# Ledger of designs, part 271: VH-VL binders against q96il0

Target 1, 167 residues: q96il0
Amino acid sequence: APERGAERRDTAPSGVSRFCPPRKSCHDWIGPPDKYSNLRPVHFYIPENESPLEQKLRKLRQETQEWNQQFWANQNLTFSKEKEEFIHSRLKTKGLGLRTESGQKATLNAEEMADFYKEFLSKNFQKHMYYNRDWYKRNFAITFFMGKVALERIWNKLKQKQKKRSN
Below, E stands for the ipSAE of ESMFold2; O stands for the ipSAE of OpenDDE; V2 stands for 0.75 times the mean of E and O plus 0.25 times the DockQ between their complexes.

## First folded at step 9 (VH-VL)

Design A93 (framework fv_ebrasodebart; at its last look DockQ between E and O 0.25; V2 from the best seeds 0.00; counts 0 for: pae E 3.5 > 2)
Fold by OpenDDE, second read of step 10:
Structure A93 (fold): chain C 167 residues (1-167), chain A 120 residues (1-120), chain B 108 residues (1-108)
Amino acid sequence: as target 1 above (167 residues)
Amino acid sequence: QIQLVQSGAEVKKPGASVKVSCKASGYTFTDYYISWVRQAPGQGLEWMGRISAYEGYTNYAQKLQGRVTMTTDTSTSTAYMELRSLRSDDTAVYYCARDQSYLPKGHDYWGQGTLVTVSS
Amino acid sequence: QAVLTQPPSVSVSPGQTASITCSGDKLGDKFAYWYQQKPGQSPVLVMYEDSERPSGIPERFSASNSGNTATLTISGTQAMDEADYYCQAWRSSTAYVVFGGGTKLTVL
């Protein structure tokens, strides 16, 4: 039995978008879509006097973004690979070459491709369920910390107003 | 209780290969990654790489590229690390550790370690 | 490779506060994790996400982050706290895990 070579499932390169916002920016920046994930990265602004809560929120947001980037980069890579394998397998079964007589890449019809998409979605259903679960958990945490940061900012503003009234 | 149980100590000659196993229990194996970390005698922790127990995605430390292979068996909830072309400087305790997410975060559970000795 | 830098050793008297620092490029953008390792034992996670304690870790353990420096603080240090401590983070560009060089905490 030919040793099924352990198909190196290459991880998508962690494509941190090389998008660098202007150094003097005081707001979050959105970059172009990443070539692997097709998601637009956000470069988060760092305040000069960032509080520990603000820093934690920023780290959570950044981590969640990177998590999304990595997930979708891997999914897109897996999809592309499996799609190509499916096409090659089906063409082989039909006795067709990988190239047409005109030298173009041979393709399958829409019906055959529909089967691929159905199978792919079915196969990855659990993965998507886990993704959604984790997505909600992450966003809940982010929202919670957004609330904390908002309260902190309100409190700090109130303290400053009291100090100004006492002087 | 969550546990990672590793295979026993190994003694190898230079140029040989070693395969260490790590059996996970007490949690859903496919929900996590497994990282491998080694520690040479009297030295610090060195990350070797990680594998997704579900997708099988691997990420290896650059220093070990081409020499290390990580695999998983979901049916037995076991992770494997193979290191090839062993050298004397590969003598270390090898740890498997549970990685918490798609991103390389902290390692909350560790195996007991496997001593691999490479000697002529 | 962005290296996490730790002091090689820290010494404290029983009951005093021990502080172990971990410095690295862009550590202010990533969560730090801390591990305790006693001789002949596996590492144990003692702090995660800069300042969170796992269940079972004593309250005397705390951690903070300021800029690119993470700090593990052990208040009321006990003899049982003598161990090697490692900080850990990861790199976005490579998704590699990076450990600090370790700090030996001695309780004198």
Scores: ipSAE 0.641, ipTM 0.847, lowest interface PAE 0.8, mean pLDDT 90
Fold by ESMFold2-Fast, scan of step 9:
Structure A93 (fold): chain C 167 residues (1-167), chain A 120 residues (1-120), chain B 108 residues (1-108)
Amino acid sequence: as target 1 above (167 residues)
Amino acid sequence: QIQLVQSGAEVKKPGASVKVSCKASGYTFTDYYISWVRQAPGQGLEWMGRISAYEGYTNYAQKLQGRVTMTTDTSTSTAYMELRSLRSDDTAVYYCARDQSYLPKGHDYWGQGTLVTVSS
Amino acid sequence: QAVLTQPPSVSVSPGQTASITCSGDKLGDKFAYWYQQKPGQSPVLVMYEDSERPSGIPERFSASNSGNTATLTISGTQAMDEADYYCQAWRSSTAYVVFGGGTKLTVL
């Protein structure tokens, strides 16, 4: 059988947009908001002489971004589904159809929706606390590695300066 | 000490379902995802999916969509994996493994494995 | 492509260096992980975050990850290192974990 070597690209169901930065950019790029998470992705620039420490920092930041986007994509999906279920349930209780006579989606007023928001926030309080805990831990790790990279860059500049002065 | 203990071996007929448990101890359960990985006799590792212990969200391998369900019970620090509509090629050792949610450290602790045999 | 390729087998003599490769499109942009599995046992994490070694794993184990290839290196290979080795990566494009097909390391 012939070997299928054709390049295949799959879109992520949530978390990462398919934004491409300009060729050979020398800076990180911020893309448009992701469809699912509504967060702007950062596309990281890879320098030609990237150190092992710089590579670890970049990969950690990228992994953290993917984790963060995945969490919020999941949260937004859950919110949307539960919101629809709440609206449908309340309309059924009132003896109303899911659609108006004009064919548009039937909605609830702001006062009725306030009940949903309060219930949703209460139900998800513990989950959001765990998210915040993980977010802080991830940012502490990133800050630690940023400090190490900064120190490495300072040392390299000093080393280069000493080398130039010696000549 | 950190430990993941799985339920015992199961023998099922084709078309049945199986539910494997994985009880975690020695760590904060909600700090970790639980992955399920299976291995058919003489074959390699195949990732089935994962669940977030605090979020409850699941990611399933595409080929198992519609047949697998993963759940957790945070009060007992136990993860569950249910596989439905069993076929003979589902015969495998099923592993649970933890994966830290706040750092990408990999699957550092694994359960002992549960042999599921699907035969008539 | 969301596939990790490993050689099916690698053979070395005791005391020699074993190298096991894992290839995937842009694998070097992701963290790679390595697992050791002996017959009848659960997998054991031997390398994580490309080149980090868990507590209890001998210093003779090292790893790298760049471009399209991750490599697990075992220096001074011992009979006890005989096992199946699996690479693993996280890929956001499918939001799932990918394992390589595995490499059987034989120490002759």
Scores: ipSAE 0.626, ipTM 0.831, lowest interface PAE 1.4, mean pLDDT 84
Fold by ESMFold2, look of step 11:
Structure A93 (fold): chain C 167 residues (1-167), chain A 120 residues (1-120), chain B 108 residues (1-108)
Amino acid sequence: as target 1 above (167 residues)
Amino acid sequence: QIQLVQSGAEVKKPGASVKVSCKASGYTFTDYYISWVRQAPGQGLEWMGRISAYEGYTNYAQKLQGRVTMTTDTSTSTAYMELRSLRSDDTAVYYCARDQSYLPKGHDYWGQGTLVTVSS
Amino acid sequence: QAVLTQPPSVSVSPGQTASITCSGDKLGDKFAYWYQQKPGQSPVLVMYEDSERPSGIPERFSASNSGNTATLTISGTQAMDEADYYCQAWRSSTAYVVFGGGTKLTVL
């Protein structure tokens, strides 16, 4: 059973609240959380002389990020909607209103909310299993191309150095 | 031998619905997306949407949102596209096409197409 | 709406090189794909991931994608290459597939 939080752990260098990256940068940047997916997008650096293989790697990473954002945006909306529907249904069953006497949203105790979390996870188990499989396949492909780019860079350095010495 | 075989031609009246089937064979159906693409007479290709065969997750073209439903039946390796509230400008050849779920290799295999004619 | 623009037609003599362009804003930041469609037939994938050629597609087909323009190039064009050609890209901001309007290649 792999942990589903791997993408969320990839939030390293982001600032606290109002991050404003430099206009010119030679490195990838991690932006603030997306409103819908709650994932931090990577803003990929595009070098001036990008090889076809480097371009393919960058595009594959961008497309994988977009796929991941779409999945989690949909899951977050579904989670929020079903959570409110669950609370509304349980409050109605108990004969209670949707708001307390102070006007704040009525809620359920931790034990009752645990029932929601269990039901949601059970209901979405297969969907997350296939997501995890696809995520691992995508990550493997990206890692493979990262290795190819690394070898290309080493080869280009050796070829250039060999050319200088042979002249 | 990878193959996508679609249901036969349909003639419909405006306001009706049509459901086109696409039976896949020769590969693991649940590893791929199925896209639906249509082509009106004398016109180019128009992407309608896609469905993940294994998860059932869909992306629909905005123009068709609310009128189109895409489903799959993994037990028969069949994808379906239903278009509701048909209009004369929905007359087209409708194609299904396979797409990779994890590596963007494009639409590598296509069905033979299904002509849907909408006329009053 | 994101649009991929292709010339409506391109004509070449047999044996010469045909070039079909596909223009879109920042298209070079996305993977481009090319499809061939002959009259009465389904489309056939002829190039993917900007410049990759599927198995069974002749080496005289090549493609590139940079800046705002993707280009399909057919060297040594043959009569059998006469067809409609469509480019395709993925729209990153809306998660939708976009096709170009198509280019009719005529081999005279």
Scores: ipSAE 0.317, ipTM 0.704, lowest interface PAE 3.5, mean pLDDT 82
ESMFold2 (binder alone), look of step 11: mean pLDDT 90; pTM 0.928
OpenDDE, look of step 11: ipSAE 0.605; ipTM 0.832

Design A94 (framework fv_ebrasodebart; at its last look DockQ between E and O 0.21; V2 from the best seeds 0.00; counts 0 for: pae E 3.5 > 2, placed apart)
Fold by OpenDDE, second read of step 10:
Structure A94 (fold): chain C 167 residues (1-167), chain A 120 residues (1-120), chain B 108 residues (1-108)
Amino acid sequence: as target 1 above (167 residues)
Amino acid sequence: QIQLVQSGAEVKKPGASVKVSCKASGYTFTDYYISWVRQAPGQGLEWMGWISAYEGYTRYAQKLQGRVTMTTDTSTSTAYMELRSLRSDDTAVYYCARDQSYLPKGHDYWGQGTLVTVSS
Amino acid sequence: QAVLTQPPSVSVSPGQTASITCSGDKLGDKFAYWYQQKPGQSPVLVMYEDSERPSGIPERFSASNSGNTATLTISGTQAMDEADYYCQAWRSSTAYVVFGGGTKLTVL
């Protein structure tokens, strides 16, 4: 009995962008698209005197980015796997090999692939709905904290001006 | 109400394997990760790994690499953790926990725990 | 694996404020989570994302983060708060979950 090769369950791609900005950067940096998620990572600047609110905002932004990177990395991997399985299944059903007579990878026509895309979207519809919901929640939170940070900065500037007038 | 219900206590010999189940209810199972955490008697919490309930992607603690396998059954909303080549130091309460959405960053709901005793 | 460091024990009198610290490398870049565990029970999430409180957790529980140190604060500590407390973080580079060693809070 042929030993069914233990399908190496692919470990989730660690969506950690290896992009490192210059050490002396005083601003946020945008990296190249990640190879798994195809999303551009942002390296967030950390001020020397970062307030607790600024830190919270930065962490929320970082986590949301990581969440997005992980989601799309996984989604793209799942898509690629299911696409390959679909192609193989359809070719087999047609009595076709995985390679053409010329040795090229056998492909399906656009109509057959359209069926795959419809099925894939249908199957993942709920997942995408939840993603969108969470996306809005996260971005709402980020926006809220952006407002708080802005107010804090205004207040701090006003206090500094008052102190300078009193001296 | 969100609940994670684990299988009952297990007694195993050294070298044996144990498979613990964790049935989830009260939420969409496929939207979350499941982490496994163990606690030896009188010791702290030790993270074992996580699994994506939908994709089946896994990450295991380095210490347990090659000995642990996590799986999910989406039809029954059940997560499984298998630990092989059991040792006496694997004696612990094993917990499944639901991670927050799309990232295994924190655990908001926990199972009741499963005691696994490894004795000669 | 980077370890989160907690004091092994903290003692407090009823009504006083208890503070439990958790220190780790790059903890300032990640959210801390806190769990309460009573003897023979499963851990319960008491704080998430450094300072957010889950529903059902008393307001006397609070948390903060400064640099690489997270702090769980329990104001007006009660006898029922006696438990083990664990901090936890997630590492994006490895996708590993890391727990602190735990702190036993005793209410004297």
Scores: ipSAE 0.516, ipTM 0.820, lowest interface PAE 1.2, mean pLDDT 90
Fold by ESMFold2-Fast, scan of step 9:
Structure A94 (fold): chain C 167 residues (1-167), chain A 120 residues (1-120), chain B 108 residues (1-108)
Amino acid sequence: as target 1 above (167 residues)
Amino acid sequence: QIQLVQSGAEVKKPGASVKVSCKASGYTFTDYYISWVRQAPGQGLEWMGWISAYEGYTRYAQKLQGRVTMTTDTSTSTAYMELRSLRSDDTAVYYCARDQSYLPKGHDYWGQGTLVTVSS
Amino acid sequence: QAVLTQPPSVSVSPGQTASITCSGDKLGDKFAYWYQQKPGQSPVLVMYEDSERPSGIPERFSASNSGNTATLTISGTQAMDEADYYCQAWRSSTAYVVFGGGTKLTVL
């Protein structure tokens, strides 16, 4: 199963992407989770007869995905860094070393880690509120353009019916 | 009225640092990224980096990584750009410009520019 | 490694159509933007999201973006349009902004 999935990943020249959609796909394609954001990228199918409006919707969806990937990659990096700093600080306060006798990284118990999570959430509350605001505004814009595309498709179908009735 | 107002011209010696400010008014500061763009005399626009006003996340141009720092003060709606270890080829007009964080609308408003001259 | 290439200069007579190109690998997969800069002034956004025009920008300004090339078109070019024009792409996947080298438009 994992081996099967690997067959659809090629190494990009920069090593940035190993994702490759199926050769015969006529739909959007979902890739493996990004290493840093842990979000799955969507590769959008480009129709042969893509209208300017459809192109704008696709670019807007792609830009929103990239923005979302960037936000969560940064958030995860910040979380990991601050978590490590918190653990080191608390171990120093206890007079403990950074490594156990087995050579593994020393950790804090769940009760001690709860303090970190509460502090992190509290400190980042406003940032998450702004993220949610931007997320909703972006999705509102996407929905608006999806509506325009739907109306365009309805209009094109009506034009086809009129031409067929005229013949 | 939407405005970005920058600090005044600076003359610095090589090796010094400069910190340029950009005060925003007339809009919700946290809805926008602030880009810093410079232009050497007679040359084109060179992007230096941007900062997200609400999360403080920064992205810097590769050539300036390690020499530039961008910050914001949301209480005063002000963005700052500090450039260190100045060289004569850092002589340029430095611009701040806003770019909407929730839609890809481009840099719709720009500061008036700050001339930074680096000479011995 | 992102580079946007523009011709350094374009010359047109008053009333003629000016065409300024901006080339970059897969540029048509991204939104392109155009800025006008007159001597001693800050840049002004004249086109955004490939082909959208900000309020206050004359209808004679239009733009397109497909494949590897974005194009700014100024129809019925006037003396007041004489300026340097810069294209821009936003690369959110790489989290940075790229400007073209600029094109000086001369109205003869």
Scores: ipSAE 0.609, ipTM 0.827, lowest interface PAE 1.4, mean pLDDT 84
Fold by ESMFold2, look of step 11:
Structure A94 (fold): chain C 167 residues (1-167), chain A 120 residues (1-120), chain B 108 residues (1-108)
Amino acid sequence: as target 1 above (167 residues)
Amino acid sequence: QIQLVQSGAEVKKPGASVKVSCKASGYTFTDYYISWVRQAPGQGLEWMGWISAYEGYTRYAQKLQGRVTMTTDTSTSTAYMELRSLRSDDTAVYYCARDQSYLPKGHDYWGQGTLVTVSS
Amino acid sequence: QAVLTQPPSVSVSPGQTASITCSGDKLGDKFAYWYQQKPGQSPVLVMYEDSERPSGIPERFSASNSGNTATLTISGTQAMDEADYYCQAWRSSTAYVVFGGGTKLTVL
């Protein structure tokens, strides 16, 4: 029986946004950076004999990844909007137009833009502290469930050994 | 004793805005987000959006994007939902409900609901 | 977009087992949640994380979630269980909460 080719496996750091893990992979995959969050997603493996506890762990990891990607996508959107507002406000204060004489979008110099970056970081500092708190709470919970899965797997190995001795 | 207590019923004309409050007590407000869910008379639950109590970040249902604003005040443990440009089909009971931000437990506590009636 | 489909109604006799389904594309890859709502009242969470039961919910409530379908099961159904039941999931593609259309459980 002739085989058809397997799907392309993409393990390179410079991968594309349309990464697609192989259908038969037994491993999680790390994809290219998401265009909105700039985070690399994990594409989780779903084993054929996944236990309820293993399924819960996978769902928790996936939901934490989605939460993290949403936070940074929102931050990137806010950053972009506030950056443009800052530039427009400073150009208006200086009596300059929004376009250069060549028609290109006017910008501020690096020293002027440093004021924006400083203000943005200061304004958002407490929000990032709360985000870090929640991120570590999520990581602790996931680690706890990883331990529960490990114990479940050990218990199953012990039951298999006991069955062989009772036969 | 965990409670979510909402502001009272409102009657509005088409085109107006309404702002509903939801005061939380009995738990650490910043460990949860607040969802807003509405229910038109005789109909099912419709999720409107959520706000993270500690980040202030929001996610709105796509059909309401541009008409809704959700905010929080962590000093009073209060969430707010404002719906603008009201239409007759916005007549509903509006609920707030909490959910954990880091372990999905579902909406385990709900406010009593706020009836908003939009009439000509 | 993502839709959770429930039957509009389910009828059972007292003491029998009620089964309420919730269908959605790859729903078994997400946590499913169930809510009970009696007339004039706020919804009450009755199942979370696919199969977990909150404190205060009777043991006759159970649930499962696999493939495209989550199922709420009420064994030994009582008259007080008569209510509307909603399933709920989180949709990864949109990061939105989605509710099913609701199922009216009637106990005759």
Scores: ipSAE 0.319, ipTM 0.712, lowest interface PAE 3.5, mean pLDDT 83
ESMFold2 (binder alone), look of step 11: mean pLDDT 90; pTM 0.932
OpenDDE, look of step 11: ipSAE 0.390; ipTM 0.789

